# Ledger of designs, part 6: VH-VL binders against q54fm4

Target 1, 189 residues: q54fm4
Amino acid sequence: MSTAPSPTITSPTQTSPVVINKSLICQDSTVSNGVQIAIGTVLHPRSSIIISEGAGPIIIGENNIIEELVQIVNKSPEPMIIGSNNLFEVGSYIECKSIGNGNVFEPKCKILKNTIIKDQCSIGAGCIVSEDKICENNTIIAQTQNSQIQTTSTLPYDHHSSIHMTHLELLHKSIPLFHTIKKTPILEK
Below, E stands for the ipSAE of ESMFold2; O stands for the ipSAE of OpenDDE; V2 stands for 0.75 times the mean of E and O plus 0.25 times the DockQ between their complexes.

## First folded at step 4 (VH-VL)

Design s25 (framework fv_daratumumab)
Fold by ESMFold2-Fast, scan of step 4:
Structure s25 (fold): chain C 189 residues (1-189), chain A 122 residues (1-122), chain B 107 residues (1-107)
Amino acid sequence: as target 1 above (189 residues)
Amino acid sequence: EVQLLESGGGLVQPGGSLRLSCAVSGFTFSSYAMSWVRQAPGKGLEWVSAISGSGGSTYYADSVKGRFTISRDNSKNTLYLQMNSLRAEDTAVYFCAKDYEGWYSLYGMDVWGQGTLVTVSS
Amino acid sequence: EIVLTQSPATLSLSPGERATLSCRASQSVSSYLAWYQQKPGQAPRLLIYDAYNRATGIPARFSGSGSGTDFTLTISSLEPEDFAVYYCQQYSDWPLTFGQGTKVEIK
């Protein structure tokens, strides 16, 4: 039989808003020299942002959530540019040309080389975005039993943005309690 | 082109110390986690220790915790394993191994050195 | 620690036959499981990572499947060079652990 644990709440509850005025880079994440990460972005333990030998820089915007075992790898001589407010869930692999804002990459999805993912896209768990593909705003890619399908989202961005910011605030509050944070700027490492 | 070369193995008596080195070439060393894995004569593989690319996180098997120290010098492209208070059961071939370059994997190991034999015997 | 149990301990087959090797985890490792081949006197060689992805240079006859606690390595048609010991390894949680190995030997 299946188990269904009841939801529980912990005390104390948050009484004040969290001020996001820095990035949180867990000490056991791997970040190459030449990577630029903007304010608010969170790198979970065992995440990695890797510039391959001879490759161009990786530039990551604000308030991204990069979960455990996520790999963002630039193997191209061209810069890889990632925007803001993106969620990269456990084990996703990113080898894009560029990613815009407000995208969700579900667990173990793969974004292959020279792809462009614009804004408010959702890439389903285990899905593969092939080389050179362009995902326009509000693209949804999902895996069915036999195939990968593509559709367009009708949800407004405000809905996604609210959920993302709540998640980010929770991480900025909780991660320093459970994980060692890098104390020096990434460029010094 | 990608190569890992272990050195520093040898015969040591129980309670002694030994330092292993692993020289790497052909990839951006600081971008990859590294591990030490050992294999006792006629036995299977046993993971010993791992270190993140930056060196900020280290992990150890319970059997070596407090006795072994993993470290790296990214400026010299070299991984180290300092082994103290050696016991007969530490006798093994010690391999250094690089985390896989490519899809998802962290601490799955794609490039391995040839191994260096450590014999702890009186 | 997460214990990986491989079965069978020894698999005796002839060239051209299909080999199926099992690896079971004491708790879920999701898909964070690798398979290695080791020949006598040599370092291990990565075959499969993330449960089902072939490493660079690995022949198509090798395939991996499974998730959670039950994993399989399949060699569709054994070549002479495939007779070796095979290990599974999890990287879902610390400490990292290997299975005890399955020896694939000539009948």
Scores: ipSAE 0.000, ipTM 0.460, lowest interface PAE 14.4, mean pLDDT 83

Design s33 (framework fv_alirocumab; at its last look DockQ between E and O 0.06; V2 from the best seeds 0.00; counts 0 for: pae E 16.8 > 2, placed apart)
Fold by ESMFold2-Fast, scan of step 4:
Structure s33 (fold): chain C 189 residues (1-189), chain A 122 residues (1-122), chain B 113 residues (1-113)
Amino acid sequence: as target 1 above (189 residues)
Amino acid sequence: EVQLVESGGGLVQPGGSLRLSCAASGFTFSSYAMNWVRQAPGKGLDWVSAISGSGGSTYYADSVKGRFIISRDSSKHTLYLQMNSLRAEDTAVYYCAKDYEGWYSLYGMDVWGRGTLVTVSS
Amino acid sequence: DIVMTQSPDSLAVSLGERATINCKSSQSVLYSSNNKNYLGWYQQKPGQPPNLLIYWASTRESGVPDRFSGSGSGTDFTLTISSLQAEDVAVYYCQQYYDWPLTFGQGTKLEIK
């Protein structure tokens, strides 16, 4: 039987759950026409994804976190392809050929022209990855007192992915509370 | 083999509480969102609740909001549903179900347990 | 909430004949940014849990026979069984995963004529 409803409704205003089945693009971010962004990817305020005149498209995968003042720029006539679950921290500059999955780009690092970053790499704060370089899976680049060094990570990705997804959940909850969200200005096909 | 096994169902009186468990095996538990779906005797499927892979996001059907709490323990590969203030209309077989792909995008539920029966009766 | 409505509530089809089940959503479940329909189809046999048949409206789950197909976009969807077999006797449900809360259709009971 379903004919006995409660006559009294006493409920406070409740916050709707955050839906993470779309990309989350802040209105004051800059995204060129021709950029494709997959589900879950978050663009913070003042981030930029720019296709230079005559350059190829930029294709970005799922669940990436692109923080404030990050610049992703394609100046090449070839497509720039970025995978999933990458974290681009404040002020990093990305002018790569391709980036794989699960990478961390710490604040103000620079990834220069025609660079290939594969999976689970960590590029330290302020570090520079020179033109044409290839970073194999699990590469760590870090700054010492005197120089930039390269080593290989021994930590499993499952640990890092858990942290990344928790961070992504928090952003999908917090950003809409303080910033205007726009539809993606991307090609749909 | 990928498997989900529910337990904790039983007979309770209106206003009572029950805690359901779902033991997962054969896959990387923390990489997938999990769901609770119920089915009243002779009726259709009714989505109850979902939890993200990390446990940081939880979602509920309006009919159970404020009464049910979904949680997970990655170290035990176990999903839980704490059911409080139970009503006759909560009587159903409760299934746990794994999201097909990923932590957030609920791409359908590809693996289901056999279900555990909850009967709320005076 | 997105309301899912199936038709018919029940149908009987002869072995080897085509069965068609319809599903309507109260709003579009097509996400324009990736051009995907957030819709799945499930089969539930008596005494069994549901089994995922189709996701993304038309993508067949691994192990599902090719006689099952899904079609449609936006608000109108169809599940087709091209040549009904005895083991296909079940209740079929559509489900949207476009927005919270997740919702199922009321189900369509398929029987042999």
Scores: ipSAE 0.006, ipTM 0.506, lowest interface PAE 12.1, mean pLDDT 82
Fold by OpenDDE, look of step 5:
Structure s33 (fold): chain C 189 residues (1-189), chain A 122 residues (1-122), chain B 113 residues (1-113)
Amino acid sequence: as target 1 above (189 residues)
Amino acid sequence: EVQLVESGGGLVQPGGSLRLSCAASGFTFSSYAMNWVRQAPGKGLDWVSAISGSGGSTYYADSVKGRFIISRDSSKHTLYLQMNSLRAEDTAVYYCAKDYEGWYSLYGMDVWGRGTLVTVSS
Amino acid sequence: DIVMTQSPDSLAVSLGERATINCKSSQSVLYSSNNKNYLGWYQQKPGQPPNLLIYWASTRESGVPDRFSGSGSGTDFTLTISSLQAEDVAVYYCQQYYDWPLTFGQGTKLEIK
């Protein structure tokens, strides 16, 4: 009795490389007029990028990941500038003057006003970066049982970049499967 | 060769329903967003609905929202438009149109079918 | 919704002459982040479906003759046929794909004078 070969469920493995040539903004995200978002950047559902009344624009670079419940707010008349390849994890609050490249903001961390985050920094979960703070390159802020500690990372930049890009590609592939996408960061028609 | 063939059009009374189909061939169907665009007799083009390559994102014109449902079957390489509660103003040639590239109608529509006529009349 | 308005509604041009069709959007379709205009042009000949001519306001679709060109930015766009041919008799539509819903101009009928 020749056992009929089990039909190979060829899951359509989209073997074609994901081409990232646009921003990915979920329909249920909130984005104020005057916000600029470069290609590759992903806004998850229920994320918000808000320009307060009388405040300057928010400019966000390429390939950023902005997760659920993230709040980016500019209350300053000066522009808020965010670089590229940053990860903003769930529930983080950002009210900084500027952010560089390749930073990680862990869940529910808070970056307060007039703060400058440079490059390749890591802000731990629930940590608070106080007002007017300048975080130099490779700064690590972490929460211990009793206090926040600050140190400097010795990890190579290349390792973080590779992981980030892999994550980004996955999001560009997966998010449209489940969410309606805005074409542009326009709130009002 | 990329080809789109619409079917399912016909005469229907107001309040009736029709289901349009669009058979796609010559390209990786699931990799492209698809559109329905209609044209009333002697009138211009009117976008109706779009669906992402994966089918996870759908978009509708206000005029058809709540009445029309766009869907797709990747295994059959077919795009569908379920039209309910049809009105006289829905009378038109309905075109299936392939997005130029990408998952969600970003670059225009590079391939169109020949269309199928839907007539809503008492 | 973004309203697309074409001008003129109809145009008669002699063979070999230049044809110019204008399209205005009610708001800018230029995306500042990538500096691209989310605008396309289509040609529809009698009894046929539309054909894509131009996308990104100025990029010609493959197979489209070089006599067709698109220009403009922001809210004002132009389709130009440098030397009109008999086969160019058609209705032309501009379209924005900047935001949902997708919207077309009312169309411009181009005839030979």
Scores: ipSAE 0.017, ipTM 0.593, lowest interface PAE 8.4, mean pLDDT 88
Fold by ESMFold2, look of step 5:
Structure s33 (fold): chain C 189 residues (1-189), chain A 122 residues (1-122), chain B 113 residues (1-113)
Amino acid sequence: as target 1 above (189 residues)
Amino acid sequence: EVQLVESGGGLVQPGGSLRLSCAASGFTFSSYAMNWVRQAPGKGLDWVSAISGSGGSTYYADSVKGRFIISRDSSKHTLYLQMNSLRAEDTAVYYCAKDYEGWYSLYGMDVWGRGTLVTVSS
Amino acid sequence: DIVMTQSPDSLAVSLGERATINCKSSQSVLYSSNNKNYLGWYQQKPGQPPNLLIYWASTRESGVPDRFSGSGSGTDFTLTISSLQAEDVAVYYCQQYYDWPLTFGQGTKLEIK
């Protein structure tokens, strides 16, 4: 590290590097009072993060991507903790106890009550993680023709992290061009 | 030239309050996480608090949680530490430190101020 | 909290000789998702603030002399100074940034024998 931002990219064909220094929360998203969202996290239009009546807070880490129609709902009096660098694809439903870092939740998957998802898990499209289940690091849950199966990933994390960060940078550049961003922080003060 | 200059230290009675400031210059302030680290006389380093570049995320050591409040003002390029309910064990030199926030998270505190002394005693 | 324990507490080494400082964490600081150790080393000379030497366990910060190197993974880490110079007299700290709260080792004082 140095005193200068890095990476610095200078090229006739490339744009300047984006500096990720805030969350991007689209105005058409719904966020309950009591939700905390850290730097870099992006909420797409029509996503929702809901604290049910009597439920505890939802704490969301850095650099998550929350796509359209994703629902993150805490119905438990205990806090829901979501880490960093997670991708929640269109229409996924999240009612976990906790989610770690670097996970991918493919479209319309369902993460049910009191589940614990650790790090680098991939939950396949339409898959259901049953109540109280614990997914250890590098778990893959996928849908086959006959059943839902669980395996362990052999893919290097560096591949996921590179794609995720490239996607995140694109969103921080592009979303303000096409969507209205909430002006007021949603965190309680 | 990157510079961090702490101020606001001094002698305070137990139970008192004090606000530390850290004036930052020579870099894009909002692009970097900032830390407070303290060192009691003759003792080791004790991490106190951190705040993300945007100010959206704050973190505290257990020993100061609920008593200290970290904040930053991007327009003034200044980091703050509001210290309440001070105790004798809070006596230390307090350093302001810049951390690089890359695409991952923290990399390390690469620039430090010279520190400001806080003394809590009767 | 992740407890960082250094050994030895104090070390005396002759000029030009190798100095070795060990650091052990109470839990792994290797993040399996990116295969990086979230471990840094700092040098603090008398009367000065700390100075970053090593991050990611083994990556030397810009401007740090080649004689400083870091190694290890998981819970066991080592800082090595291959040929000690007079200006290396300092207290050395390891620091984890894997999980909150951030924590430092207790420090290792390095002196000239």
Scores: ipSAE 0.000, ipTM 0.446, lowest interface PAE 16.8, mean pLDDT 82
ESMFold2 (binder alone), look of step 5: mean pLDDT 91; pTM 0.941

Design s34 (framework fv_alirocumab)
Fold by ESMFold2-Fast, scan of step 4:
Structure s34 (fold): chain C 189 residues (1-189), chain A 122 residues (1-122), chain B 113 residues (1-113)
Amino acid sequence: as target 1 above (189 residues)
Amino acid sequence: EVQLVESGGGLVQPGGSLRLSCAASGFTFSSYAMNWVRQAPGKGLDWVSAISGSGGSTYYADSVKGRFIISRDSSKHTLYLQMNSLRAEDTAVYYCAKDYEGWYSLYGMDVWGRGTLVTVSS
Amino acid sequence: DIVMTQSPDSLAVSLGERATINCKSSQSVLYSSDNKNYLGWYQQKPGQPPNLLIYWASTRESGVPDRFSGSGSGTDFTLTISSLQAEDVAVYYCQQYYDWPLTFGQGTKLEIK
């Protein structure tokens, strides 16, 4: 059985050297009933995607990397929509309204409720994106010695996507070697 | 004023059960992960359990797994610890502690209650 | 599990002098991606709950006096109290939050000579 939304059949302009045919969901990850995950997305051990009681669905796109101890939670009656090619590093907490494509969420960052993160943003380790904030494309939030700063990235998307796809290729090769993979997602009731 | 107040401790026989509560005030309760940490008389701090802000993820120390159940009620701004099959070695002051949102702390546990004493003896 | 070991178990220091407490982890708590050490220090006074002093090994919590400082990386960490004050008498704990389960050191009791 498949819980995927309506498929979009637009062929990508740039072809990755690896063909990603399925999601890799580790046995000890937690995924709530009502979560939809598109092809190629990797859930590391001890990651969680949780729909709170009475909340709307969580819809996650293709080729995302969701590392261990990452928590994605929808507490809103509205759907939470996450795009493709995003990297969520260890321990990041995500309670956004929506996230676009090609974003990096560094370790232990927090994205609070009703936020919108568009495309190619980088949220620094331990940084907090406050409630209702909108991060436009190419926004960088970084921790200095005692403060958070916000700037705009000048790196081209090709640089980010190349690194991400190489990382994803490595994970699809390495994770099955020493982690048990779910044959079907384990859904919470 | 951010405050945590534990209750429910007391004397209980080995094999018995007890439910602890932690009443939270002064912050958006559902936005923060919560922890239970215990301290046996004259001993050090011992982490017991954690629960995410949503209540969807729970973690336990090996010594209590299968016996203790952490839960929360966001409408009552209250954290719970249901303790079953209690043993003498569970005797301790039990603290509830506020973490930052998510799975584990960004800054450590920044707010603690005063603790509630649980004594397990015959 | 990551085991945290403190030294010494107890320490007596004169008022105004420097106190140094050490903490060792059984494996690295440095995360290479963010270059941060997932280690905190807590102060517990008799009959009171613990108070967070330091997080990320060296960042002082708001309201904590500047005489408290944390240093170290990987597996070896130090809490330093310059110019000890009477109110600093307490038990100090290190804690790793790199991985589950969360673990504390056994504590170091700091007393005045």
Scores: ipSAE 0.000, ipTM 0.451, lowest interface PAE 16.1, mean pLDDT 81

Design s35 (framework fv_alirocumab)
Fold by ESMFold2-Fast, scan of step 4:
Structure s35 (fold): chain C 189 residues (1-189), chain A 122 residues (1-122), chain B 113 residues (1-113)
Amino acid sequence: as target 1 above (189 residues)
Amino acid sequence: EVQLVESGGGLVQPGGSLRLSCAASGFTFSSYAMNWVRQAPGKGLDWVSAISGSGGSTYYADSVKGRFIISRDSSKHTLYLQMNSLRAEDTAVYYCAKDYEGWYSLYGMDVWGRGTLVTVSS
Amino acid sequence: DIVMTQSPDSLAVSLGERATINCKSSQSVLYSSNNKNYLGWYQQKPGQPPNLLIYWASTRESGVPDRFSGSGSGTDFTLTISSLQAEDVAVYYCQQYYSTPLTFGQGTKLEIK
């Protein structure tokens, strides 16, 4: 039930401040000083984005959905770069080098250090992406009975992008009704 | 190249209807809110309508509310403006414009089409 | 609705001289929670669509020359062209994006003296 990581992990000695624009960041999420979050990204309650002591910044793009209990942690002195339109589902753990656009990280998956996930990849529930792995565009990793398999998606990105944007819009409308957030004005009729 | 191309303008009588189209290319269409902005001959810019990236939220200027309908088709990368019950004061060049970085909120417009002329006259 | 008023309606400035255009909003377009002004500036040359110059009141759009600058906060804003060049002849518009309907100023026509 604890929603906060230790003070050592959330050290304010990072060189860059947290940048909050038109993102919906729930009050009980944890975001380290030095994290930059672009417009539209939603952080659900009990999610965390953490820069370890002495680590580089985390830069997150637009329109990402970061669900409950997701942990994004940079332990490297190098910057961690995350693109746009990614969905991080409940309890996933992210310690990558970089992530591109339009990826789906299913519940409780783990992305280990120095990995590169490019675009439109799908990482299955409970799957583990090992250290230093590179997932090219449209990579699917799924759990079988006793092993993980890797294949390539042929599904159109425009269809998936539309579903993601619909989900994101619903969250922008619904989350402020049930949670305290830091928000910018939403231009409405 | 990021590009917007409007079409569908023309001469129409008061009370008539027109449907404008805006074909988008060179960017991920569904990631951005889209706008219609008009400009009457010799006059300034006048915002008409906007639609979120998903199409789930629409916005209208008071002067067109109830008469105009904005919509989009993600699969065709095309924005539409259905204009009903047209009046002489709707005469203008209609521009399609891409939101700078908002898909749900409106932040300004970084890419514009060349415009399509709508003339409402008898 | 937020009404945007520009001044002057037109001005003539000599090449190499400074041009200043003012914009006033009928209510504040500063959002206190993020300390940002929801205001942009556009340039429109004859026969062309508008071109975005400045957003967030003072941030220059990529590719816009550094002689263009925006300043101000709340209800009073200024666009400055530090050294006018021939290609800067245009109509300039301020625009608020704080609330719908989005509104533009009436425009300021900039000419060479």
Scores: ipSAE 0.000, ipTM 0.511, lowest interface PAE 11.2, mean pLDDT 84

Design s36 (framework fv_durvalumab)
Fold by ESMFold2-Fast, scan of step 4:
Structure s36 (fold): chain C 189 residues (1-189), chain A 122 residues (1-122), chain B 108 residues (1-108)
Amino acid sequence: as target 1 above (189 residues)
Amino acid sequence: EVQLVESGGGLVQPGGSLRLSCAASGFTFSSYAMSWVRQAPGKGLEWVAAISGSGGSTYYADSVKGRFTISRDNAKNSLYLQMNSLRAEDTAVYYCAKDYEGWYSLYGMDVWGQGTLVTVSS
Amino acid sequence: EIVLTQSPGTLSLSPGERATLSCRASQSVSSSYLAWYQQKPGQAPRLLIYDASSRATGIPDRFSGSGSGTDFTLTISRLEPEDFAVYYCQQYSDWPLTFGQGTKVEIK
């Protein structure tokens, strides 16, 4: 029998003016053998997805944006599962257990080991999500002058989703014009 | 041994409905985009619909948009095509097909089923 | 949509001859995302070439693809009896995915 199913994703990508039918993996990115990346996901130059020696696979869903200097690292023997429509901004460090859908990781944030980020969360620039933390849906973590605070978003997901798809469409149009794209499968012999 | 087997085709009256199934074996089904491609008698190939590995993204030819729905059940290694408001011009052999490379880009279709015949006639 | 036009419609040749099949796109095919398929009567299509020039697994080296932009070619260097079939080009550069109308390679 099959492995546990991925979380359900309901994105109306078929109504977009720019069609997304491919993943864009820049040649200057580093991707370990055993990493699975679903259709539409964009890896910018100098991004890294690394499976440490003896660690489990990393499975990344659809239409994610992984920007320059982002590091996604699995050091656990368990699989790391990342859902769809997530935005990982420049220099963020991800060593989670799992991430759901529609999350935003702002520049240079750090998500530490065994962390679970569910859906529609926003992790502020330079913020650190400590080991073993669970962020429920719509969690906002932001930096104040003295500390990090946690609140809950009341903003409709539709607004976040449409902005993300517009950004993704722009990247699918622009990145191939300026960067060489990998065509070799991750698990080619 | 990678294999796709279609079923569910048959004779249906105009305006009727049919649900096609495609059973996959021998590969990690959830890692690959899947398509339905049809061929009318004596005609060429026509792409009908595609679905991403997770099922989160679906795409349709204009001729079937609003009438056909592509879906998948990754736990059962199965692909489906729900066909509603069928017309005489939908008469064709329907093939399910696996994308050659699922993880990076759509590279073409490397594994095809044998096809199932759908006839829309009074 | 990208329209693919194949020529000739029918190519009549003898075993041992070279076959050259053309596929022209109505607009540029990005990154040479073009495939070629072979179909024999009563059978499903078989992938021959993807990415305009890469042979699929198990495809004999007598099959080769070339071209970019709007003009693509499938070449069979020396026809064998099993090569007489219908050939289709297909682009996966943009939605909807489209096929050419086919070229029939028949025995003279």
Scores: ipSAE 0.006, ipTM 0.503, lowest interface PAE 12.0, mean pLDDT 83

Design s37 (framework fv_durvalumab)
Fold by ESMFold2-Fast, scan of step 4:
Structure s37 (fold): chain C 189 residues (1-189), chain A 122 residues (1-122), chain B 108 residues (1-108)
Amino acid sequence: as target 1 above (189 residues)
Amino acid sequence: EVQLVESGGGLVQPGGSLRLSCAASGFTFSSYAMSWVRQAPGKGLEWVAAISGSGGSTYYADSVKGRFTISRDNAKNSLYLQMNSLRAEDTAVYYCAKDYEGWYSLYGMDVWGQGTLVTVSS
Amino acid sequence: EIVLTQSPGTLSLSPGERATLSCRASQSVSSDYLAWYQQKPGQAPRLLIYDASSRATGIPDRFSGSGSGTDFTLTISRLEPEDFAVYYCQQYGDSPWTFGQGTKVEIK
């Protein structure tokens, strides 16, 4: 018995079983030397992960989805640590100290310097997490009429994890069909 | 100094079990995927299993799927291979190997241990 | 699974000669994720080439890899005495990872 999924081509798109055994880094993304990205993480076209002059490394975990126009920037001499299974949606700006696991950053949100986002948080579209803020597990920040409100999520992580994994599998199938993928590790540039 | 040291090999009867260990030092263990590769006496290399840096993803050769389990303990810088329902054809030197400084895929393997011999004999 | 077939099985050459080793895949290797290893008797394998053509750290420039899809080649431009060994190709483009059966490069 084969343990590897055999590719199956259907018309017009490929519908192979998915085994996530690599990250997908689009060729037109920008990633600085000193950035480490673990297996399964997807960087969409025109995303950026930047280490500023004199800043520490950026270490990103497994199975993250980093969408178009997302900017992750370390300007601190300390390392920036990002965990696994996070979703960074179009145009979000991330200048945190650390991010844990299973978080969702909705479009065009901004996470400012020295911020700590733990696990299973949701940062609403266009919201700003101010400098030095700590978001505990299951924090929800949402935009109301000209203000932000903070609440706590009651949804189980298992539900979120399932949706995230399905999304990740679709990206691992579709992105290589339409975009050129980087072959060379960033550490060797 | 980056190094890997295997242990746990030995003689076992067909149908038996063994657990191999690999102790890692000199690098950030949790940042790298790890593999087990075996080589039967006088034969070529055969990839057996791989595990991602976090331990969240595992991969197996068809010949061992359902019988072998790869795992890791990042707090202890240790990699394991639990081998069940052993067969004569599992007789080999088992190498622990580290992925080459790749961050977006499982690469070739740049650091290898000395190997530990597993003999499955009646 | 992808089966890798190496040829020739044994290559007998003298120091200073060029060695050309072939690795043929039963189907296309995704993203040309193919590596080459050197193994001497009693030793663990040593990574030479990854991603079909990239030299690993510390590997002399006389070693080069080329090819894509199903046909890959390892070339040693001028054999040194230390280069006589068994060479293996390995693909990691699609699970399960597979190795070729090896090519022995021996002194003529």
Scores: ipSAE 0.007, ipTM 0.590, lowest interface PAE 8.5, mean pLDDT 85

